VH-VL binders against NFX1-type zinc finger-containing protein 1 homolog (znfx-1). Designs and how they scored, part 32

Target 1, 210 residues: NFX1-type zinc finger-containing protein 1 homolog (znfx-1), of Caenorhabditis elegans (e9p860r1531to1740)
Amino acid sequence: RQQHRMNLTISDKIVKLSFYDNVTDAENVGLYPDVQGMATNLFFWSHTSMEESPDEVSWLNKHEISMTVALVKHLLKQNYTTNDIVVLATYSAQKNLMYREYANVFGSTPDSNVIPVETVDSFQGKERKIVIVSLVRSHRGGRENTGIGFLAVANRICVALTRAQHGMYIIGNGAYIMNNSELWNKIVNNLRRSNLIEYNLPLKCVAHGN
Below, E stands for the ipSAE of ESMFold2; O stands for the ipSAE of OpenDDE; V2 stands for 0.75 times the mean of E and O plus 0.25 times the DockQ between their complexes.

## First folded at step 24 (VH-VL; framework fv_mogamulizumab)

Design zg (from z6 with heavy chain G105A; at its last look DockQ between E and O 0.56; V2 from the best seeds 0.00; counts 0 for: pae O 4.9 > 2)
Fold by ESMFold2, look of step 24:
Structure zg (fold): chain C 210 residues (1-210), chain A 119 residues (1-119), chain B 112 residues (1-112)
Amino acid sequence: as target 1 above (210 residues)
Amino acid sequence: EVQLVESGGDLVQPGRSLRLSCAASGFTFSDYYMHWVRQAPGKGLEWVAVISYSGKRTYYPDSVKGRFTISRDNAKNSLYLQMNSLRVEDTALYYCARDEGYSYAFDYWGQGTLVTVSS
Amino acid sequence: DVLMTQSPLSLPVTPGEPASISCRSSQSLLHSNGYRYLEWYLQKPGQSPQLLIYKVSYRFSGVPDRFSGSGSGTDFTLKISRVEAEDVGVYYCMQGTHYPYTFGQGTKVEIK
């Protein structure tokens, strides 16, 4: 009935409107700070870039990796650390490619801080201050539930979207996921009504105020 | 402009084989599942086969399973149906159809090619 | 296999009047993604089938708003609010949730 993890925006716009009607918020979640360097604590960073699946079994989206790396770089400049951020990927191939891109961008030294990249299943029961979710699928597949069915399962969606304490940033093709999941249709429409989905990530300049 | 053009329909005797083709244009063929759907003279529609966008997955109803093989050549924008051990009951107009899957079912159909199986 | 049963099989209509076609499935069409893949197709005389409605109630691009689809449980309905002469032909429902995909028997709509 009462949840103790998520900030009020995530609870209000994701959980209460899409998954559960009778959830209330504990007092502690109302005290969470805004995510530094971001205009909002919840956002769907949309795109239309094609995913890849040479074998129709494993799926990856290189554009979403580039978007994720850019966001991670921004957050690290706001003094967030590996204890603060996780990237959730919906496919193991995406997770593995993300780690290779981390090495290219941040180096492979023992002292390098590497932001954790997990699959949704492997992160069940865990939480972080900031969660970035890469949805991967963008254009392809069929109704026999190849690939997208993992994203369409309500429990897996719920796990992915309830891991964040302070802020959550979803990277995906909004139009595609709406058409391939009725639950995502509800979520995206709610985010659209709240101006929490767009093709441009809303950053906030903090150099002036601190 | 999306176009699907079937060919290869013919009059054949029972037990023989026939190969149908469907030429696709006006869209990125390799992004779509493709289907064959048939209609016996004066009868309703019957789904016959599907092939995934890469060609790795295919499905068939029991009425044709083991006798018909759907295939595609994405470099040639072409869909095929190999029909073996043809029966009189396979007499039909054969359509190819595009499956967007994510927004629409069979959103574009060809004009069909007629297969007649008679002794 | 999912049996799709249409009624009526023949529907004489008067232009300007409403019309309704029923389609019943032998099992649930609920896909794991939450949608029901129930489509309606019109085959005009001498033509290939054309998509009218998908996912129970969504109109395909260019389909007049006099066409609407609805459904509850395993019962689905196509309605034409005011029938026009161009609406004649055979209407098919089709389920695309389960392989093999299956069509209803068709409903022949004709002007009286």
Scores: ipSAE 0.363, ipTM 0.747, lowest interface PAE 3.4, mean pLDDT 84
Fold by OpenDDE, look of step 24:
Structure zg (fold): chain C 210 residues (1-210), chain A 119 residues (1-119), chain B 112 residues (1-112)
Amino acid sequence: as target 1 above (210 residues)
Amino acid sequence: EVQLVESGGDLVQPGRSLRLSCAASGFTFSDYYMHWVRQAPGKGLEWVAVISYSGKRTYYPDSVKGRFTISRDNAKNSLYLQMNSLRVEDTALYYCARDEGYSYAFDYWGQGTLVTVSS
Amino acid sequence: DVLMTQSPLSLPVTPGEPASISCRSSQSLLHSNGYRYLEWYLQKPGQSPQLLIYKVSYRFSGVPDRFSGSGSGTDFTLKISRVEAEDVGVYYCMQGTHYPYTFGQGTKVEIK
């Protein structure tokens, strides 16, 4: 059983550990290039900003949107295009607000080449070179399933974290989700051990190599 | 330093209403779920209510459901418990407690305010 | 509601000796997220309850390592390896997996 999609870091640090322990890596994934402008091809960009809910069903996180936009801008500066990058939102409200923010930042013309934003479910069966995952849920509080909502569903987590080829960048409250899910606890702790989770996103200047 | 200070406890007759308050300080109040827990004199602890960080979700045990209402004012860093149709068995020291929300249940407690319901 | 049953209800202990308190739940405390939300609280005389153990076996910050929690299924245990005078009080287990949250009856630990 081989996987032909994800770079070795994603495969080793997340997939083999949490989803498919009997999967081997195909030769092609070992030949993937580094993501330009990024220090790593896998990183969890953590924050502690609170989410909001318009209807207590869907959720959004405005701070994560700001983070996502910043990262998208950075990647665009590296000459990545809409064919290279996708943003996966765990909630429809986040997706919708993201597009509104895109209109504010990049213009509201229909021809604006904005990085696509999709819900995790809508991107099932698909893949992209670079995937940005916005987790949204970040509040401190209850232990009920709605505490992390979508993030509690193992299959959806698997889909969200297995769509990237060359690079994956997770934006969310790592501290919160790791304590509300055994699966996320395992993932986040493993990333911590590898120094792949911080409150600051490590970038790399292509011109200077640092 | 995290502090929770309850107030509003009083002696009241059955059927009356009372409103308790909990003043929070030393932390971002709006980031935490808050609970009320009570303890009858010489008895054990009983969970009374919980409220989410935004106040949108609340839960109660059957013993107080329909009679008690938990609420919060995040701008005032305050938690409230509106107690209606009080019964003798509601007599207790009422604690407000902070829910850390990750791994802990009640990591900080107030000193409690005494509610006595007696005819 | 989940019934939490503690035993013993009274536990006289000699300083320096170990103590063990049992807590049983009437149903599984396994949350959908994979954790069991079983906490232990200590209420010292004249004080508010304080958190000792969370998620069955994790010590809260500042809690001495002489305290330990364990459990499986519906059986949980709090152990004190060496009881000290300051450990006197009433210990409560609490389940925080299912609403309503429920406490055990409490175990009064006293020095002989």
Scores: ipSAE 0.031, ipTM 0.628, lowest interface PAE 4.9, mean pLDDT 91
ESMFold2 (binder alone), look of step 24: mean pLDDT 93; pTM 0.952

Design zh (from z6 with light chain H31Y; at its last look DockQ between E and O 0.46; V2 from the best seeds 0.00; counts 0 for: pae E 5.2 > 2, grease 19 > 18.9)
Fold by OpenDDE, look of step 24:
Structure zh (fold): chain C 210 residues (1-210), chain A 119 residues (1-119), chain B 112 residues (1-112)
Amino acid sequence: as target 1 above (210 residues)
Amino acid sequence: EVQLVESGGDLVQPGRSLRLSCAASGFTFSDYYMHWVRQAPGKGLEWVAVISYSGKRTYYPDSVKGRFTISRDNAKNSLYLQMNSLRVEDTALYYCARDEGYSYGFDYWGQGTLVTVSS
Amino acid sequence: DVLMTQSPLSLPVTPGEPASISCRSSQSLLYSNGYRYLEWYLQKPGQSPQLLIYKVSYRFSGVPDRFSGSGSGTDFTLKISRVEAEDVGVYYCMQGTHYPYTFGQGTKVEIK
């Protein structure tokens, strides 16, 4: 049983640990290039900003959108295109607001080359070189607040975290989600041990190599 | 440095009211649940109240429900406990404690303020 | 209310020797998210309580590794592999799964 999609870091740090412990890596994934402008090809960019819900069904996180836009801008500077990158939002409200923000930041033109934003479910069965995952849920609502919603569904988590080829960048509240899900606890702790989760996103200057 | 400083403890007669305060510093106060826990002299710990980060949700044990009210002013980084209809059994050292909103327990405690209810 | 029962209530220990404190809950502490919110606190003489263990087995930051928490069902245990003089105080278990939160009676650990 081999996987032919994800770089070795994603495979080793997330997939084999949490989803498929008997999966081996195909030769092609070992040949993937580094993501330009990024210090790593896997990183959890954490924050503590709270989410909002317009209808108590879907959720959005404005701070994560800002983070996502910043990362998208950075990647675009590295000459990545819409064919290379996708943003996966865990909620439709996040997706919708993201596109509104795109219009604000990049302009509201039909031919605007904005990086696509899709819900996790709509991207099932698909893959892309670089995937940005926006987790949204970040509510410090006490112990009784276990409503991480989408993030509690193992299958959807698996889909969200297994779509990337060359690089995956998770944006969310790691501290919050790790304490509301055993699965996320395992994932986040493993990333912590590998120094792949911080409140600051480590970038790499292509010109200087640092 | 995280600090919690309780104040307002006093000697009062049964039936009287008292308001305790807890001044928080060194952290984003509004990002945490806050609790009151009390300890009668020479006795164990008793949970008294909790308030959510926004102050919208509160919970009490039956021992103080209807008599005590926990509140907070996030702009002032302050936690309060309004104690009405005080009883002798309410005599205790009252601690405020911080609760990181996702399952880390009471990670920081104040030094407590002493409330004595005696006739 | 969930009754938390600690044993023993008094525990004299020789320095360097291990110590074990039991805490039993009157009902399950399993929360909907799969965790059990059982915490251990230490109150040293003349001091405020301090967190040792949360969610049954996780050590709080700065807590020495000689402290460990375990448990299953309604039975929980705090162990000190090698008791030191600074470990003297009253240990409390607390459940934070069900409102109202409830503490055990406390276990007084003393040096023989």
Scores: ipSAE 0.032, ipTM 0.627, lowest interface PAE 4.4, mean pLDDT 91
Fold by ESMFold2, look of step 24:
Parts: C-alpha cells; structure tokens; sequence
Structure zh (fold): chain C 210 residues (1-210), chain A 119 residues (1-119), chain B 112 residues (1-112)
C-alpha cells in the first residue's frame, strides 16, 4: 500500500516501524515543506501532569490544554491558518473544555475562525497539514486503567497518528502511555531513539535564522 | 520514603466487627489505588479489597463481599477496612499495599496487623 | 475467578545452581492494552511480600538480574539463574488482569 498523506518523518518513524510493514511513500509527500518555526516535523511533547476525572468515566487534562494553546499560538505566529491546523483529542470532554475555554485561551481575534478540535473517531478519513494530538490520559494508581481506554485500541491509535501531512505533535504523558500500552511502548521507544520525545518542545526561531 | 503502617488488629469473637487503618506517608496518597491483602497463619496470600484514587470505585472477592468495606480519607492520608460479621476464617495478617499507576504491581507493603477471630 | 496453579509447591535448592518455578492460569491474562498482568512476589521468612517481576518479564527496581520471568499462553515461569542464600522464602505468582485478583498457592524455596 502506497500512502499519499504523511511527511516522510512521520511515515518512517511511526507508520512504517509500528503499523504497516509494506507502506511506501508517494512522490508528492517527499516534497512537503518543513513546519515553520519548529525544529522537527514530528515530536512527542511529554509531561507528567495527571488528568482529571471526577466521575471516573469522562476524562480531561487541563495541562494538555495549556500545552496545546501554547503550540497553536506559536504556529499562528508562523502564518499558519485555522485551515492548516487541527487538534485531535482522545476524549470528548477534552474537546468540549477546549471550546469552552476558547475566548479565554486565544483572547480577541479579528477572524471568526477557531482552530478545529475534533475527537480521533470523528476525524477518521480526514487530514490536515499540521495535527496536534492531545492524549489526555496520564493516570497512575490502578490496574483497571491498564487499557488506557481509547489509546489501547490499535485502530484508533493508527487513525490518530496518520492524519498529518506536514507535521504532527503529540502531547501526552510518555511514561504513562508506554507502561500502559504495548503498542505505545514501541512508538515511544522509536521516538526516543530518534530524539523526538522530550519535556521541552524544540522550537526554531525564524527571525534569527539560528 | 514511602511508608505504610497498619493498625487496629485485635483478638475478637465471631460475629463482631473490627476496623483496620493504614497510615500512608512519603507519597501523594490520592494518586494511588490502595489494596488490602491478607495471609492466614501458615497459608498463602489472598487479595481482599481495592479502592480507586478518588474512593468512588471498590472491588471485593466473594469471600468478603457484603461484610467488608474499604474506604479512604485522602485529606488524612489514611486507608480503612471495616470488617463486619467476622468469621474464624478471617483470621489473618492484614497488609496494606500500594498499587502503582504504571502497573508495576504492589510495589510497597506495610508490615501487617494481625486479626484473630476465635471464641 | 482465575485459578493460578504453581508448581512445584516445595523446591529444595543448592546454592549456586539454577531454579525454576511454574505458574499456570485458568484464563488468558491478556488485557486490551497488549500487556499481561502476571507478577511474581517473594516473601522472605518473617517479612512482607516484595515485588520481583511485573507484566510477566519486567524486573522491579532493585531486583537482581539473576531473576527473570517469561510466559507463553497461560504458562509462566520464574527463573533464578544462580540461587543465593538470601533467595529463600515463598514465591507467589499473581494475576492482576481480572477481578478478583488471585495468587498462586506459593512455592517454598529452601536450601538443601
């Protein structure tokens, strides 16, 4: 199977090593530009902040909202538009909280467009130039959470990690997810080998040219 | 330094009630599931109860369901086991155990508190 | 309930030689996240149990590398490559995939 969607780094480091043994890249994906203002086109921005679930059935992570907002603000300064970016949340409570916080998070804006936030399931079959994935789950304390809900299902993981054309940025608790999903263990280890996972997001200062 | 200290074990008659406590220190208690595990004299280990980090979910084996109640007070860093309608078969050393959220198993155990049920 | 069956129940050993303990589950221990929650605990005489191995084959922090775990299907094994005097005690396997969590009967390891 030939894929026509993903930047070569995403295809090489995620899809070919983790999901699909015989995936090849179409010619057009080799021509995709680097994401402006980012040191890399693929990164796992790790943290250790716990999610919230007062009822233990709906899940949200306010720290990941803050991380997502910071990254979106940076990308908008690089002249990306709301048509270029999507945020994928693994839980609807996270999506809903993001929308409730939009005015407080982004302030006043001259355009009426907001950065789309969708669940992974609702975004199946769609794509964007830049995808930010908020994993949400970061819980420690019990084995009944060992399936990590949505994130244990290989089909849904595949959907989440194959939506980006130019760049993909994953926000999550790396230690938690690798210990609670064998598939994520493989993915995180691949990213560690390539220095594509850290607590600090590597940005590129375009104004200085570094 | 993680510490778990059980208390409240005693010699009691069948049919009576007893409440065990476990004092936790050296970690953020409210982030962990907590368990009770017991060991009858000269016998193996038996899992008795678990409580979620918020206290909203609990589970028990059939041997104690309906008689034992696990609870926690996160403000006091304390775990409890209320044991009602005690039977001779409940005679055991009762351990408090911590359950790591990264699924490492029961990584810290107390030294246990002895409950003896006899006439 | 998942029945956990250990074999042997008593294991006399000679220091410096290998030892092996078997544990069999009555049901699959595979959880939806791809892991199996099979653990090994050692209870030394007069002490609380201590975790040795989790998720079949991962050594807990501070556990010597002479301890290793493995498993296939419903059959699991704890191996000690060179037994030392400090390794005496009762070894328990436990499954944490299904409520209620259940232990094996224990294997008492003693110096010959």
Amino acid sequence: as target 1 above (210 residues)
Amino acid sequence: EVQLVESGGDLVQPGRSLRLSCAASGFTFSDYYMHWVRQAPGKGLEWVAVISYSGKRTYYPDSVKGRFTISRDNAKNSLYLQMNSLRVEDTALYYCARDEGYSYGFDYWGQGTLVTVSS
Amino acid sequence: DVLMTQSPLSLPVTPGEPASISCRSSQSLLYSNGYRYLEWYLQKPGQSPQLLIYKVSYRFSGVPDRFSGSGSGTDFTLKISRVEAEDVGVYYCMQGTHYPYTFGQGTKVEIK
Scores: ipSAE 0.158, ipTM 0.693, lowest interface PAE 5.2, mean pLDDT 83
ESMFold2 (binder alone), look of step 24: mean pLDDT 94; pTM 0.959

## First folded at step 25 (VH-VL; framework fv_mogamulizumab)

Design zi (from zf with heavy chain S54Y; at its last fold request DockQ between E and O 0.64; V2 from the best seeds 0.00; counts 0 for: pae E 3.3 > 2)
Fold by OpenDDE, fold request of step 27:
Structure zi (fold): chain C 210 residues (1-210), chain A 119 residues (1-119), chain B 112 residues (1-112)
Amino acid sequence: as target 1 above (210 residues)
Amino acid sequence: EVQLVESGGDLVQPGRSLRLSCAASGFTFSDYYMHWVRQAPGKGLEWVAVISYYGKRTYYPDSVKGRFTISRDNAKNSLYLQMNSLRVEDTALYYCARDEGYSYGFDYWGQGTLVTVSS
Amino acid sequence: DVLMTQSPLSLPVTPGEPASISCRSSQSLLHSNGYRYLEWYLQKPGQSPQLLIYKVSNRFSGVPDRFSGSGSGTDFTLKISRVEAEDVGVYYCMQGTHYPYTFGQGTKVEIK
């Protein structure tokens, strides 16, 4: 009944509203520091770029990868390390492309300057200070089976959005997913009300405090 | 302007084969699932087949399964329906329709092509 | 297969009066994403079907606000607040949640 993982913003704006309304926050999460270089400790960085699925099984979004790279580089400039950050990809194809084409940024080697990328399922039961979630799906999808796939499965969404401690940043097409999932509709609308979703990522200058 | 134009409808005898075509224009063809829907004269609508963006997935009702094959050529912006072992009950106006998937229904339909199966 | 049952099959209406069409599914249309893919189509005389309502209650682009869709469970309804002459045709409900997709029998709306 008490959560010891997520900062208060994640807990209040996402978890309590959409997943667990009876959860209380432990004292330790109230003591978390702000994520350096970021205006908020929770943000949905939205876009409208189309995803790809050559095999129609897994999906990738190259634009989201670029956004992810930019965000990771920014965080690294704030002296965060591979031990502090993880990227969660909703699809294996997204992860694989990150590792393949951006090996200078992404990788699984410990004690390196590369950031690990994991699928949501592989990160179940785990946590990290900063989590970047790449949703991938943006325009396409069939109704068969789970529809938009991973994004339609409440349990997996819960896992994806409950792994972060100090900060969580979701990259995806908010306008699209909110219209293709009741759960995402609720989440995105709530984030909108709190000004935590936008097409531009709000950053904070550490040197100037703004 | 979005356009779907069906062709290939004809009068044939039972047991024969026929291939229908649907020419798409005015949109990115590969961004949509495509469907065939038919309507017997004076009757209601019946879903016939669907094909995914790149043709990896197809589905049919039992009424046509094993006899009909839906396919697409994205380079030609074309949808096809190969109909084999035609039956009298296959007589209908055949529509092609596009489907975005999750957001909407069949938002654009062609004018249909008439298939008549008669002895 | 999901059976879609419409009622009535024939609906004569006086212009300016409201109309209501019912559609019942033999099983739940709830998709794993939380939506129900119940659509309404209108086929005007001599024309191809056109989309009116998607996901139970959403009007498609260009559809007049006199059309509304609603429903819960396995019961769905299309309403026309004030029928106009241009609304004449056959209305079909369709479920797009389960393969094979299935249509209702159609409801013929005519002006008295």
Scores: ipSAE 0.352, ipTM 0.777, lowest interface PAE 1.6, mean pLDDT 93
Fold by ESMFold2, fold request of step 27:
Structure zi (fold): chain C 210 residues (1-210), chain A 119 residues (1-119), chain B 112 residues (1-112)
Amino acid sequence: as target 1 above (210 residues)
Amino acid sequence: EVQLVESGGDLVQPGRSLRLSCAASGFTFSDYYMHWVRQAPGKGLEWVAVISYYGKRTYYPDSVKGRFTISRDNAKNSLYLQMNSLRVEDTALYYCARDEGYSYGFDYWGQGTLVTVSS
Amino acid sequence: DVLMTQSPLSLPVTPGEPASISCRSSQSLLHSNGYRYLEWYLQKPGQSPQLLIYKVSNRFSGVPDRFSGSGSGTDFTLKISRVEAEDVGVYYCMQGTHYPYTFGQGTKVEIK
């Protein structure tokens, strides 16, 4: 099977090692440029900040919103447009908080001056050059989601991690997610072996012609 | 230092009620699921109840469902078990236990409080 | 409910010798997140239970490496490579995948 969406780093480190055997890459994805201003095209930006769930049904993480805002502002300084970037949130409460609290950064109109934020489900079948994924859950045990079947969890992870063309940046608590999902355990270990997960997001020093 | 201290165990007659308390210290109480586990004299362990971080979800086995109510007061770092319609078979040492659910099972247990139901 | 069955229920041991305790579940303990929440607890005489092993095979902090857990599906094992006198007590397996959570009957380990 041949995939035509993802740059080689995402395909090699996420898809081929974690989801599918014997996937090959189409030639067009090998021609994708590196993401400007970033040291790598794939990275897990880890943190240990607590999520919130006052009703224990919906979940949000305010620190991840701040991390997302910082990354988005950096990418916009690299001449990316709102048509180039999407933020995916694993919970609608996270998306709604981004819209409400950071309306000058986030919105639902991708051809405006704001960055679109969608849930993983609402973005299924779509793609973007740069995808930022906010995982939200950080400290509260994974047993809380016992009503979600193993296949449903794996499918949502697969959808979230296969939307990006040029670059993908994942924001979450790496230790938590690996300890609460066996699939994420495999993914995080692959990223660790490649130095693609840390608490500090590696940026690239851009040489300007000025 | 993490501590869990149960209290409120007593000798009561069948059909009566009793309320157990568990005082927590040394950790952020609202970050944990809390459990009650009991052990009848000379017998094994039986899980009795669980309560989520803010008390929105509770679960019980059929042996106590409808008679026992687990609750928590996060401002007081306290866990409770209201036991109604007590039966002789409820005679046990009652432990409270902490459950992170992140990587571990019941990582800290109290010393237990004894409930004896006898006519 | 998930029935947890331990074998043996009584296990006399000689210090320095290996010991093995089996635990069987009446159904799969596979959680939707891919893990199995099978735990082992030791209750030493006069003490509260203490966690030894979580998620089938992980030793809890401070647990000696002579303890190991294994298993898959419905068949799980706790092994002690060399039993010491301080290891006496009652060992319980517990499943935490399905409500209600359930314990095995216990295995009493005693010095011969």
Scores: ipSAE 0.368, ipTM 0.758, lowest interface PAE 3.3, mean pLDDT 85
ESMFold2, look of step 25: ipSAE 0.222; ipTM 0.711
ESMFold2 (binder alone), look of step 25: mean pLDDT 94; pTM 0.961
OpenDDE, look of step 25: ipSAE 0.349; ipTM 0.783
ESMFold2, fold request of step 27: ipSAE 0.368, 0.293; ipTM 0.741, 0.735
ESMFold2 (binder alone), fold request of step 27: mean pLDDT 94, 94, 94; pTM 0.961, 0.962, 0.961
OpenDDE, fold request of step 27: ipSAE 0.350, 0.334; ipTM 0.784, 0.762

